VH-VL binders against q9nrl2r1430to1533. Designs and how they scored, part 8

Target 1, 104 residues: q9nrl2r1430to1533
Amino acid sequence: GGVHELSAFEQLVVELVRHDDSWPFLKLVSKIQVPDYYDIIKKPIALNIIREKVNKCEYKLASEFIDDIELMFSNCFEYNPRNTSEAKAGTRLQAFFHIQAQKL
Short names: E, the ipSAE of ESMFold2; O, the ipSAE of OpenDDE; V2, 0.75 times the mean of E and O plus 0.25 times the DockQ between their complexes.

## First folded at step 17 (VH-VL; framework fv_iluzanebart)

Design k1 (at its last look DockQ between E and O 0.67; V2 from the best seeds 0.00; counts 0 for: pae O 8.6 > 2)
Fold by ESMFold2, look of step 17:
Structure k1 (fold): chain C 104 residues (1-104), chain A 122 residues (1-122), chain B 107 residues (1-107)
Amino acid sequence: as target 1 above (104 residues)
Amino acid sequence: EVQLVQSGAEVKKPGESLKISCKGSGYSFTDYWIGWVRQMPGKGLEWMGIIYPGDSDTRYSPSFQGQVTISADKSISTAYLQWSSLKASDTAMYFCARQDYYDSDSYYFDYWGQGTLVTVSS
Amino acid sequence: EIVMTQSPATLSVSPGERATLSCRASQSVSSNLAWFQQKPGQAPRLLIYGASTRATGIPARFSGSGSGTEFTLTISSLQPEDFAVYYCQQYDNWPLTFGQGTKVDIK
């Protein structure tokens, strides 16, 4: 990606972090607090990691960025039953993401 | 470029309050845990607790739970350590330090502040 | 809480010689072990994380090994700037805990 695309990734991550439903996704799930999480989720990711990858220009294509964001939601839905606060927050944030991603 | 700059040395009397600060720069402040470490004169390092400024998730060592308050103001990229009533036994060097976030198990300190000496005596 | 025990408390060595520092955990910490160096009047400096990975800018003479409950920091050829106190720290479980330190002195 070019300079405009990198700025768009940064803007989108900022909007995701600011969203009220970002709370399950701000940082990696703690193995100390949730010991079995990493037995189930093999490709963990969170907004702070994605933001740092944007800051370090590690995404070369928009598809790579979108893949990490979608992986984040997929992990949430795989680990959390659909009626949990985490899964509901994920559903709402993912919907918001799809709207914002059209601007890429 | 990553820097943690702490507030200056303090000389206090028992019973007084104190709030010391740690300002982070050169990185995304809200994306990293900030911890506080005590070093009593001539002694080793003691982990006091940590905060994630992005959501204010705060964890204390059992030895320090209820003894201090850890907080952050993300608008000015600053973490705080606070006592409501100092004791002579609080005399120590206090460090803030940043934790890595790339791994769920990466709670080691990669960058440290310069330290704040707190002296509590009559 | 996981107790970290370092040995020896003080290690007297000559410049140019090999120093070997031990760190023992009261229960398995896997490879979630870091080593720090602290000189008088200074903040600690990260040397090793993940039991064996050198932090950025750390000279190759520093190496870490071990897993589970027993860990070693080796300084293969001690330099004058290496005389300091060394701490191990586990980050497998909260609260995070440090060993008591090993002071490396000039013999």
Scores: ipSAE 0.212, ipTM 0.782, lowest interface PAE 5.0, mean pLDDT 90
Fold by OpenDDE, look of step 17:
Structure k1 (fold): chain C 104 residues (1-104), chain A 122 residues (1-122), chain B 107 residues (1-107)
Amino acid sequence: as target 1 above (104 residues)
Amino acid sequence: EVQLVQSGAEVKKPGESLKISCKGSGYSFTDYWIGWVRQMPGKGLEWMGIIYPGDSDTRYSPSFQGQVTISADKSISTAYLQWSSLKASDTAMYFCARQDYYDSDSYYFDYWGQGTLVTVSS
Amino acid sequence: EIVMTQSPATLSVSPGERATLSCRASQSVSSNLAWFQQKPGQAPRLLIYGASTRATGIPARFSGSGSGTEFTLTISSLQPEDFAVYYCQQYDNWPLTFGQGTKVDIK
């Protein structure tokens, strides 16, 4: 809501989005492009959704924010085999996140 | 308040190039698809394509594939629709529209630009 | 592509009357169906998404129903400002496609 100094959550989301390995996570997986995705993944989430929740102050605890980020990665690893570009990107981005999350 | 503001009316001749714009404000521009819709005079709505400014993922209708180029500059929250060589048949109103966010990957448009009238005649 | 067919092409009704607009898909689009209203000289306005969910700010007299291949937009009591063209749009498969529109005019 409005122009203000970025919170720790907002800043972290910005850093995640700007990361080179964020491409699988920027937006929700397209049902049209991946017809079976939502048959498998029941709690879809992406960085744009998380950013919206942050902007709306829906996270009252850091643990809630972290849970959504971890869900995002969990979904990726559940759907994508380990040798896929998506899974590899996810592994790297998650490692980055874990380092940054220590600031929360 | 979410707004999409499009560039002004264009009067062109066949063979000329054209690039029209759609600037988004009041929301995170990179987080929503932007679509382009053509409406020829007295006719219905035609989906042309969409782009996700966050990663520049772009999808075209087969009818418009290769006929136009959709692009975006997220640094200025602007989407573009362009022609390399206009035809008289390109005369129409062109709308940009924002795709609403939904957790089931919905592609309906909740906010629309005011439209850009493009007139192509010799 | 999925062809969306609206009927009737023109629907003439009197103010206060019920208007029923139909939209048919050439194949199932589940509930991934939206309705738009367009008045002369204006951009389309989202009325319904998910086949039956009213968009924010849309009056209760507008309702959507249906799933699969048959959809209906209902205006329970037509108001003067409701005379316009209405379009359905599927977003279940590429390419996204609109119906050809139904014009609701004064009887």
Scores: ipSAE 0.013, ipTM 0.680, lowest interface PAE 8.6, mean pLDDT 91
ESMFold2 (binder alone), look of step 17: mean pLDDT 91; pTM 0.926

Design k2 (at its last look DockQ between E and O 0.62; V2 from the best seeds 0.00; counts 0 for: pae E 6.6 > 2)
Fold by OpenDDE, look of step 17:
Structure k2 (fold): chain C 104 residues (1-104), chain A 122 residues (1-122), chain B 107 residues (1-107)
Amino acid sequence: as target 1 above (104 residues)
Amino acid sequence: EVQLVQSGAEVKKPGESLKISCKGSGYSFDDYWIGWVRQMPGKGLEWMGIIYPGDSDTRYSPSFQGQVTISADKSISTAYLQWSSLKASDTAMYFCARQDYYDSSGYYFDYWGQGTLVTVSS
Amino acid sequence: EIVMTQSPATLSVSPGERATLSCRASQSVSSNLAWFQQKPGQAPRLLIYGASTRATGIPARFSGSGSGTEFTLTISSLQPEDFAVYYCQQYDNWPLTFGQGTKVDIK
């Protein structure tokens, strides 16, 4: 049910945040540091935002939660070339997520 | 309910050190930037700097770079502003504020502490 | 840094009248503009963000408009509790900067 799913979402977000490859995703990209980011990425999202949505019980379905996580990775791969540290971290973290998401 | 509670008023002399605090509650402290704003007596608001407790990412206004230190202890949901050596000109009200996300690209201060009055005089 | 200039410095208005406050940026800040209200002895309170979005709990009489370099805060019908100082702030570029404030006083 919803309560169980919420708990599962919370736990998964915690695991994602604690992962070594979470650093590109902990918070929204700074416009100051990356001036052109938001010209390219139109639906910015990060783990802190996702965590907040979980805490506010905004996810009614697991698919909604998964969609936001996938959007987060999609944004990373859209902006960052494959050989960047960010993209590499994203690849590893996404793989981890896909494994953990099977528990949802 | 989101709240930022700051430490009490301070009366100091020039040359003394000072560390004031801002404790957040009612939200995930790690997930929001905390900024500091100075307001000298009868004057306007001045942005000093900001810190993200989740990873301790810290940014300073050029005007305050090297003049103060901003830090945070996320284990107790507290942000700090400190001086190594106060000057009379540091006399002011100091506010902490939470910076919320804006969907486009920026951040705005949505919740504020009650302020900490710092008086520096010989 | 982006310089935010507010006008007028003081605006004298009678209760029930319309108040119009201006904020100008030295360069474009897109819509990354916030308005704050501050009453004596109190912390600032967020009124508007994103140039035109009212914060939660803010009365409908407050409205923000503008984009780029010119912004306006409008109070459609000034209430007694609205006499205060108002600040604009840009969060488009580093460092974040506030306007010098407009004092809305009773005529």
Scores: ipSAE 0.018, ipTM 0.742, lowest interface PAE 4.2, mean pLDDT 91
Fold by ESMFold2, look of step 17:
Structure k2 (fold): chain C 104 residues (1-104), chain A 122 residues (1-122), chain B 107 residues (1-107)
Amino acid sequence: as target 1 above (104 residues)
Amino acid sequence: EVQLVQSGAEVKKPGESLKISCKGSGYSFDDYWIGWVRQMPGKGLEWMGIIYPGDSDTRYSPSFQGQVTISADKSISTAYLQWSSLKASDTAMYFCARQDYYDSSGYYFDYWGQGTLVTVSS
Amino acid sequence: EIVMTQSPATLSVSPGERATLSCRASQSVSSNLAWFQQKPGQAPRLLIYGASTRATGIPARFSGSGSGTEFTLTISSLQPEDFAVYYCQQYDNWPLTFGQGTKVDIK
């Protein structure tokens, strides 16, 4: 990518963070608070890490950026039963992401 | 370049309130935990608690729960440590420090503020 | 909470010699251990995290080892600027806890 792709990644991450349903995804799940999480989830990711990767220009292709965001949702649905507040928030935020990602 | 700049030294009397600050720059402030560490005169380091400015998730050491308030204003990239009523025993150096949270185990302090000396005496 | 015990309390060593500092945890912390250096009148500085990984800008003379409950910081050739207090800190569980410190003095 170029300047336009980097700006689009930044804009999308800001919109995701500002969304009401971002709360399960703002930071990595704490091993201290949820000890078994990393026994189940082998490729952890969160919005704070994605934002850092955007700021450091670590995404070279839009597909890499999209893959990390989709991984974030996949991890949520793998760890959390679908009736939980976390999974419901993930479903709504993912839908929002798909609408916003059309800008990419 | 990551930098944490704390407010200046304070000389207070017992019973007064106080709010000291820690301003972060050179990184995404909302995306890292900020912790507070006390160092009493001639003593070691004590973890007081930690806040995630992005959502205000706040955790206290049991020794400091109810003794102090940790808060943040992410719009100005600033964390706070606050007392409602200071005691002489609160005389200490207070540091803020950033937690490196890159991986799931990253609760170590990678960058520190310069410290704020708080002296409580009458 | 996890108690971190450092030994010795004070270590007297000559410049150019090796210093070895110990840190013991009251229960396993895996490799979730950091070492800090604090010079007089200054904030602590991160030296080592993950028990053995040097932080950015830390000279190779500093090395960490250990896992579980027993950890060591080694300074292979002590320089004049290394005379300071050293703290270990576990980050395996809240509350985060520090050892009481080891003061490294000139002999």
Scores: ipSAE 0.059, ipTM 0.739, lowest interface PAE 6.6, mean pLDDT 90
ESMFold2 (binder alone), look of step 17: mean pLDDT 91; pTM 0.926

## First folded at step 18 (VH-VL; framework fv_iluzanebart)

Design m1 (at its last look DockQ between E and O 0.59; V2 from the best seeds 0.00; counts 0 for: pae O 6.5 > 2)
Fold by OpenDDE, look of step 18:
Structure m1 (fold): chain C 104 residues (1-104), chain A 122 residues (1-122), chain B 107 residues (1-107)
Amino acid sequence: as target 1 above (104 residues)
Amino acid sequence: EVQLVQSGAEVKKPGESLKISCKGSGYSFTDYWIGWVRQMPGKGLEWMGIIYPGDSDTRYSPSFQGQVTISADKSISTAYLQWSSLKASDTAMYFCARQDWYDSDSYYFDYWGQGTLVTVSS
Amino acid sequence: EIVMTQSPATLSVSPGERATLSCRASQSVSSNLAWFQQKPGQAPRLLIYGASTRATGIPARFSGSGSGTEFTLTISSLQPEDFAVYYCQQYDNWPLTFGQGTKVDIK
């Protein structure tokens, strides 16, 4: 890795993390706290993982980065009913992401 | 290279407050859980608690809940363990340790600090 | 909490001999079990995680087995540097808990 300038992907991840509705997405769901989560969600992902992938330059295309972000939201909506705080936060954050992603 | 460097040994009296530190380097500090483990003289390892510096999510062992405070300052990649009022029974070695990233949902520790010896006596 | 019980408390073996350490959980911890080695004056070192996966840099003579409530750490041929205290730790449920340790010393 090494020290490098903040890329568009890095900047977007920072903005997502700093968003008020990022709390469900900052790290992977704990199996200890949510025992059935990984029985349902088979491709878990979170902003910390995505940030790591960005730092390691694993995204060669913007579409790959976007796919991971969308997967993160998809997982949230798959597991959480629509009326939950997590799903509501996800809805708002996804809307924010869609706006910011236009800059990529 | 991943490193956890803890603050130096402490000699305190009962009733005094104390805050010891654990500084991480060589990795993204906010993306890994940091735990604290107590080891009293000649005794085994005791899990105290764990914190995720990214959002300060903190979990305590019931035995240590309300007895200590675990915190983190991600701006300087440092985790803390503190007491408001030390007891003689708090005399022990205290280790900080990092959770392995490759299993983000598994709480085993792959890197450890060198330990901080805390001695509390009248 | 899940209580982890290690046996024996002390295991005396000669260099080159096989060492077998046991760890029992009061309830099933699946394969969420780690083993650590600690030498005097040092921090613990991760040996095994997931009950049977050897950590990076750990010699092949160390192996872990078991699932559920019964686990074993085996040192196939004890080396001088292996005399230490060994701890098991479950991470299947809160709170995380360690065994009380097994001291491996020289016979």
Scores: ipSAE 0.017, ipTM 0.691, lowest interface PAE 6.5, mean pLDDT 92
Fold by ESMFold2, look of step 18:
Structure m1 (fold): chain C 104 residues (1-104), chain A 122 residues (1-122), chain B 107 residues (1-107)
Amino acid sequence: as target 1 above (104 residues)
Amino acid sequence: EVQLVQSGAEVKKPGESLKISCKGSGYSFTDYWIGWVRQMPGKGLEWMGIIYPGDSDTRYSPSFQGQVTISADKSISTAYLQWSSLKASDTAMYFCARQDWYDSDSYYFDYWGQGTLVTVSS
Amino acid sequence: EIVMTQSPATLSVSPGERATLSCRASQSVSSNLAWFQQKPGQAPRLLIYGASTRATGIPARFSGSGSGTEFTLTISSLQPEDFAVYYCQQYDNWPLTFGQGTKVDIK
């Protein structure tokens, strides 16, 4: 009878992907569109990669999941000046993430 | 397991429209690029373009820009390749394929659909 | 666009012998090169990516090497099931491009 329990990590990633400010983080930055990105960012990550790691049960601890999400934001702020649309979206999505992470 | 299942073979006349499909399953459909590859009879493989179904970001080979439309409907995990007016020269096998993103900036195809044969006879 | 040139066009090799297929890029593609096998009436199958990394489930007799502009696929002991056309593909820059193929006939 009842509804299937959902992974907390899976549910949180879905909410991040649905957020209006997720657009810079949905997939890896294209080397073709942004040729110098991978010269600066050495540990690239995006929401699609994090979701796949959740689907494959690669996170053993909540801290590992949180670290990947925070790495994603750190990369954004490292590459993008603070007045860019990307950095502003990152700031808003990170704030949303911190609220949602209280559920972990 | 990852599967890409394409719509069936099509026999058309020049000038007709056509929309063929590629349904993905066994993975998070919106998290991977889907590409389209043409193989004309007796010829090699040609990359036509790709789409990211998560946000509909779409990129075309210059050879195919304006010749076809690539789209996706993420609610049914399906990508599409569409012609508004077919030509006899569009007779070919058309494959969809998933592109791996794991190697950061990688665009190689790891899983392929079975192909859709399109025959356009005048 | 980056032109990929394969040689030879056709290769006849006896079972158990070594087959060597060449792929040349018109400009450097670093190690962003894949090899595919296509049998008649089938979709291509990924063999090698990153120039030298075997895809999951690919037999050890398939190996890739090279970087920059020159790449090689080697089949160290050709089996009857290896009759196919082999394509290289660069994925360093758009548009993604394939070589024209090498047909491997078993002698």
Scores: ipSAE 0.214, ipTM 0.782, lowest interface PAE 4.7, mean pLDDT 89
ESMFold2 (binder alone), look of step 18: mean pLDDT 91; pTM 0.921

Design m2 (at its last look DockQ between E and O 0.71; V2 from the best seeds 0.00; counts 0 for: pae E 6.3 > 2)
Fold by ESMFold2, look of step 18:
Structure m2 (fold): chain C 104 residues (1-104), chain A 122 residues (1-122), chain B 107 residues (1-107)
Amino acid sequence: as target 1 above (104 residues)
Amino acid sequence: EVQLVQSGAEVKKPGESLKISCKGSGYSFTDYWIGWVRQMPGKGLEWMGIIYPGDSDTRYSPSFQGQVTISADKSISTAYLQWSSLKASDTAMYFCARHDYYDSDSYYFDYWGQGTLVTVSS
Amino acid sequence: EIVMTQSPATLSVSPGERATLSCRASQSVSSNLAWFQQKPGQAPRLLIYGASTRATGIPARFSGSGSGTEFTLTISSLQPEDFAVYYCQQYDNWPLTFGQGTKVDIK
């Protein structure tokens, strides 16, 4: 927890956003396009929100940051069957995240 | 500081094309929706549509679908509103505005550009 | 689409008096309702979002209330700089829609 750790969170989120498989996670799922999503997913989150929380210093512990990232993936797998493009992208991005998080 | 700076006023003839711009600064441009709002002289505000520059997801009001094109160039943090053939009825003030997320896919305008006056006559 | 109806169309008030502006939605928008102020020759300014939350830098004399279909903007002690047009906007469903505006004019 300090200035170096906050810079690491920022760098990791930037790497996630730039990853080719980030497309399902950039912004919150549309309630209009997917009407039942918020009946199933009770703690929605996306990369743009996580990045804003990093920028506003809302994460006090590394575990809080990691928990939001993992929540994002778990929401994806809870809503989307494993054969969907969204779930496949989530699997690849989560694997990338785990590699990058080992450096944290 | 969040700023939206729009291109200058335009005077055009019916049938001409036009593309006006809205440049965002002071925030992560690709993380927020940008919307366009028309205000005809002496009239109220009309939502035209929005774009998410991060993936170019674009949504139009039914009244404006097929009448304008909304686009963005994320490499220069700029959103656009474009007509292929202007009509006299397009004479209006056009605002861009940033949409912030409010807990879900619900959006409200938190920052506005200064407006671009488009005059289409003769 | 959701029709937003504001009343009154114009409101004549003296400085220091209370102004009450109404906004009605044609169907429930929950609390997904914003209020904007627009002065002559200027862009709109966000006053209230979430029906009742004041935006940053907005004076405490502005307050919003309501949920569902009925919403109110109250200016508790009108100042000379508050003479403007006020718009409500729902953001519960697309297309996003504005009310037609209420002009607050000096009496």
Scores: ipSAE 0.065, ipTM 0.743, lowest interface PAE 6.3, mean pLDDT 89
Fold by OpenDDE, look of step 18:
Structure m2 (fold): chain C 104 residues (1-104), chain A 122 residues (1-122), chain B 107 residues (1-107)
Amino acid sequence: as target 1 above (104 residues)
Amino acid sequence: EVQLVQSGAEVKKPGESLKISCKGSGYSFTDYWIGWVRQMPGKGLEWMGIIYPGDSDTRYSPSFQGQVTISADKSISTAYLQWSSLKASDTAMYFCARHDYYDSDSYYFDYWGQGTLVTVSS
Amino acid sequence: EIVMTQSPATLSVSPGERATLSCRASQSVSSNLAWFQQKPGQAPRLLIYGASTRATGIPARFSGSGSGTEFTLTISSLQPEDFAVYYCQQYDNWPLTFGQGTKVDIK
């Protein structure tokens, strides 16, 4: 816990961001370009937001961090059909995350 | 403390190229949009465009599309605005500013650079 | 583009008095409206976002209201440091656009 967990969260976010399939998740969806997105997704989140929360030490438990990451993927799959590039990228990135999360 | 520090004043002639900079500090540079705003002498604010340093996603105002280039070097937390060939009408103050967001992708500016004065005259 | 029109162009107010600034959009911008203050020789400063939310560190005398096409910035009791130019800005659609500004000067 504590400093160790914070470091682990930071490292995992870095790894997620560096992943080739992170592009749908780097930042929030533009509500200008996708006007209906926030009508559908009620808890928007992205890796930049998660990183900010990590930097601000807002995660007290690993489960909280994991929940936000899973929410990020859930949002992607909720909004994007399975055959979209976003959903496919999300599927691969989530698999990667699940492997890395075992280290937490 | 979030800070945006811009490069110094420029005095140029028409036809010359120019690249001004905006360095961010006190926050995760790659995780926030950076925008550029023009203010001609005695005039109001004009949005030029924005860039997301994390993936270099760039968006321009139609009025400035093809007239300037916005870029960023995330390795040194710096955004750029450049002209290939300046005109006298480019004389203005240029501000960089950070776009804030949390609950949604919003495009209001929460932190501003101090501005870079660009003077173009023969 | 969405045209933002501010009124009046200049507002003369005495210290301690109420100042009311208007911003109108050529089409609805929902609540995606921000207000900025700019003093001579300085960069703009964010006052209000989301039409009615004060930015961090902004005094309570500043308030924003409105939605759709009509917005108002109110300074309940003008302080000496409040004499400046105020801009509204919509972020509902591309391109982002500012109003032409309202200058608040001393009466």
Scores: ipSAE 0.764, ipTM 0.922, lowest interface PAE 0.6, mean pLDDT 95
ESMFold2 (binder alone), look of step 18: mean pLDDT 91; pTM 0.924

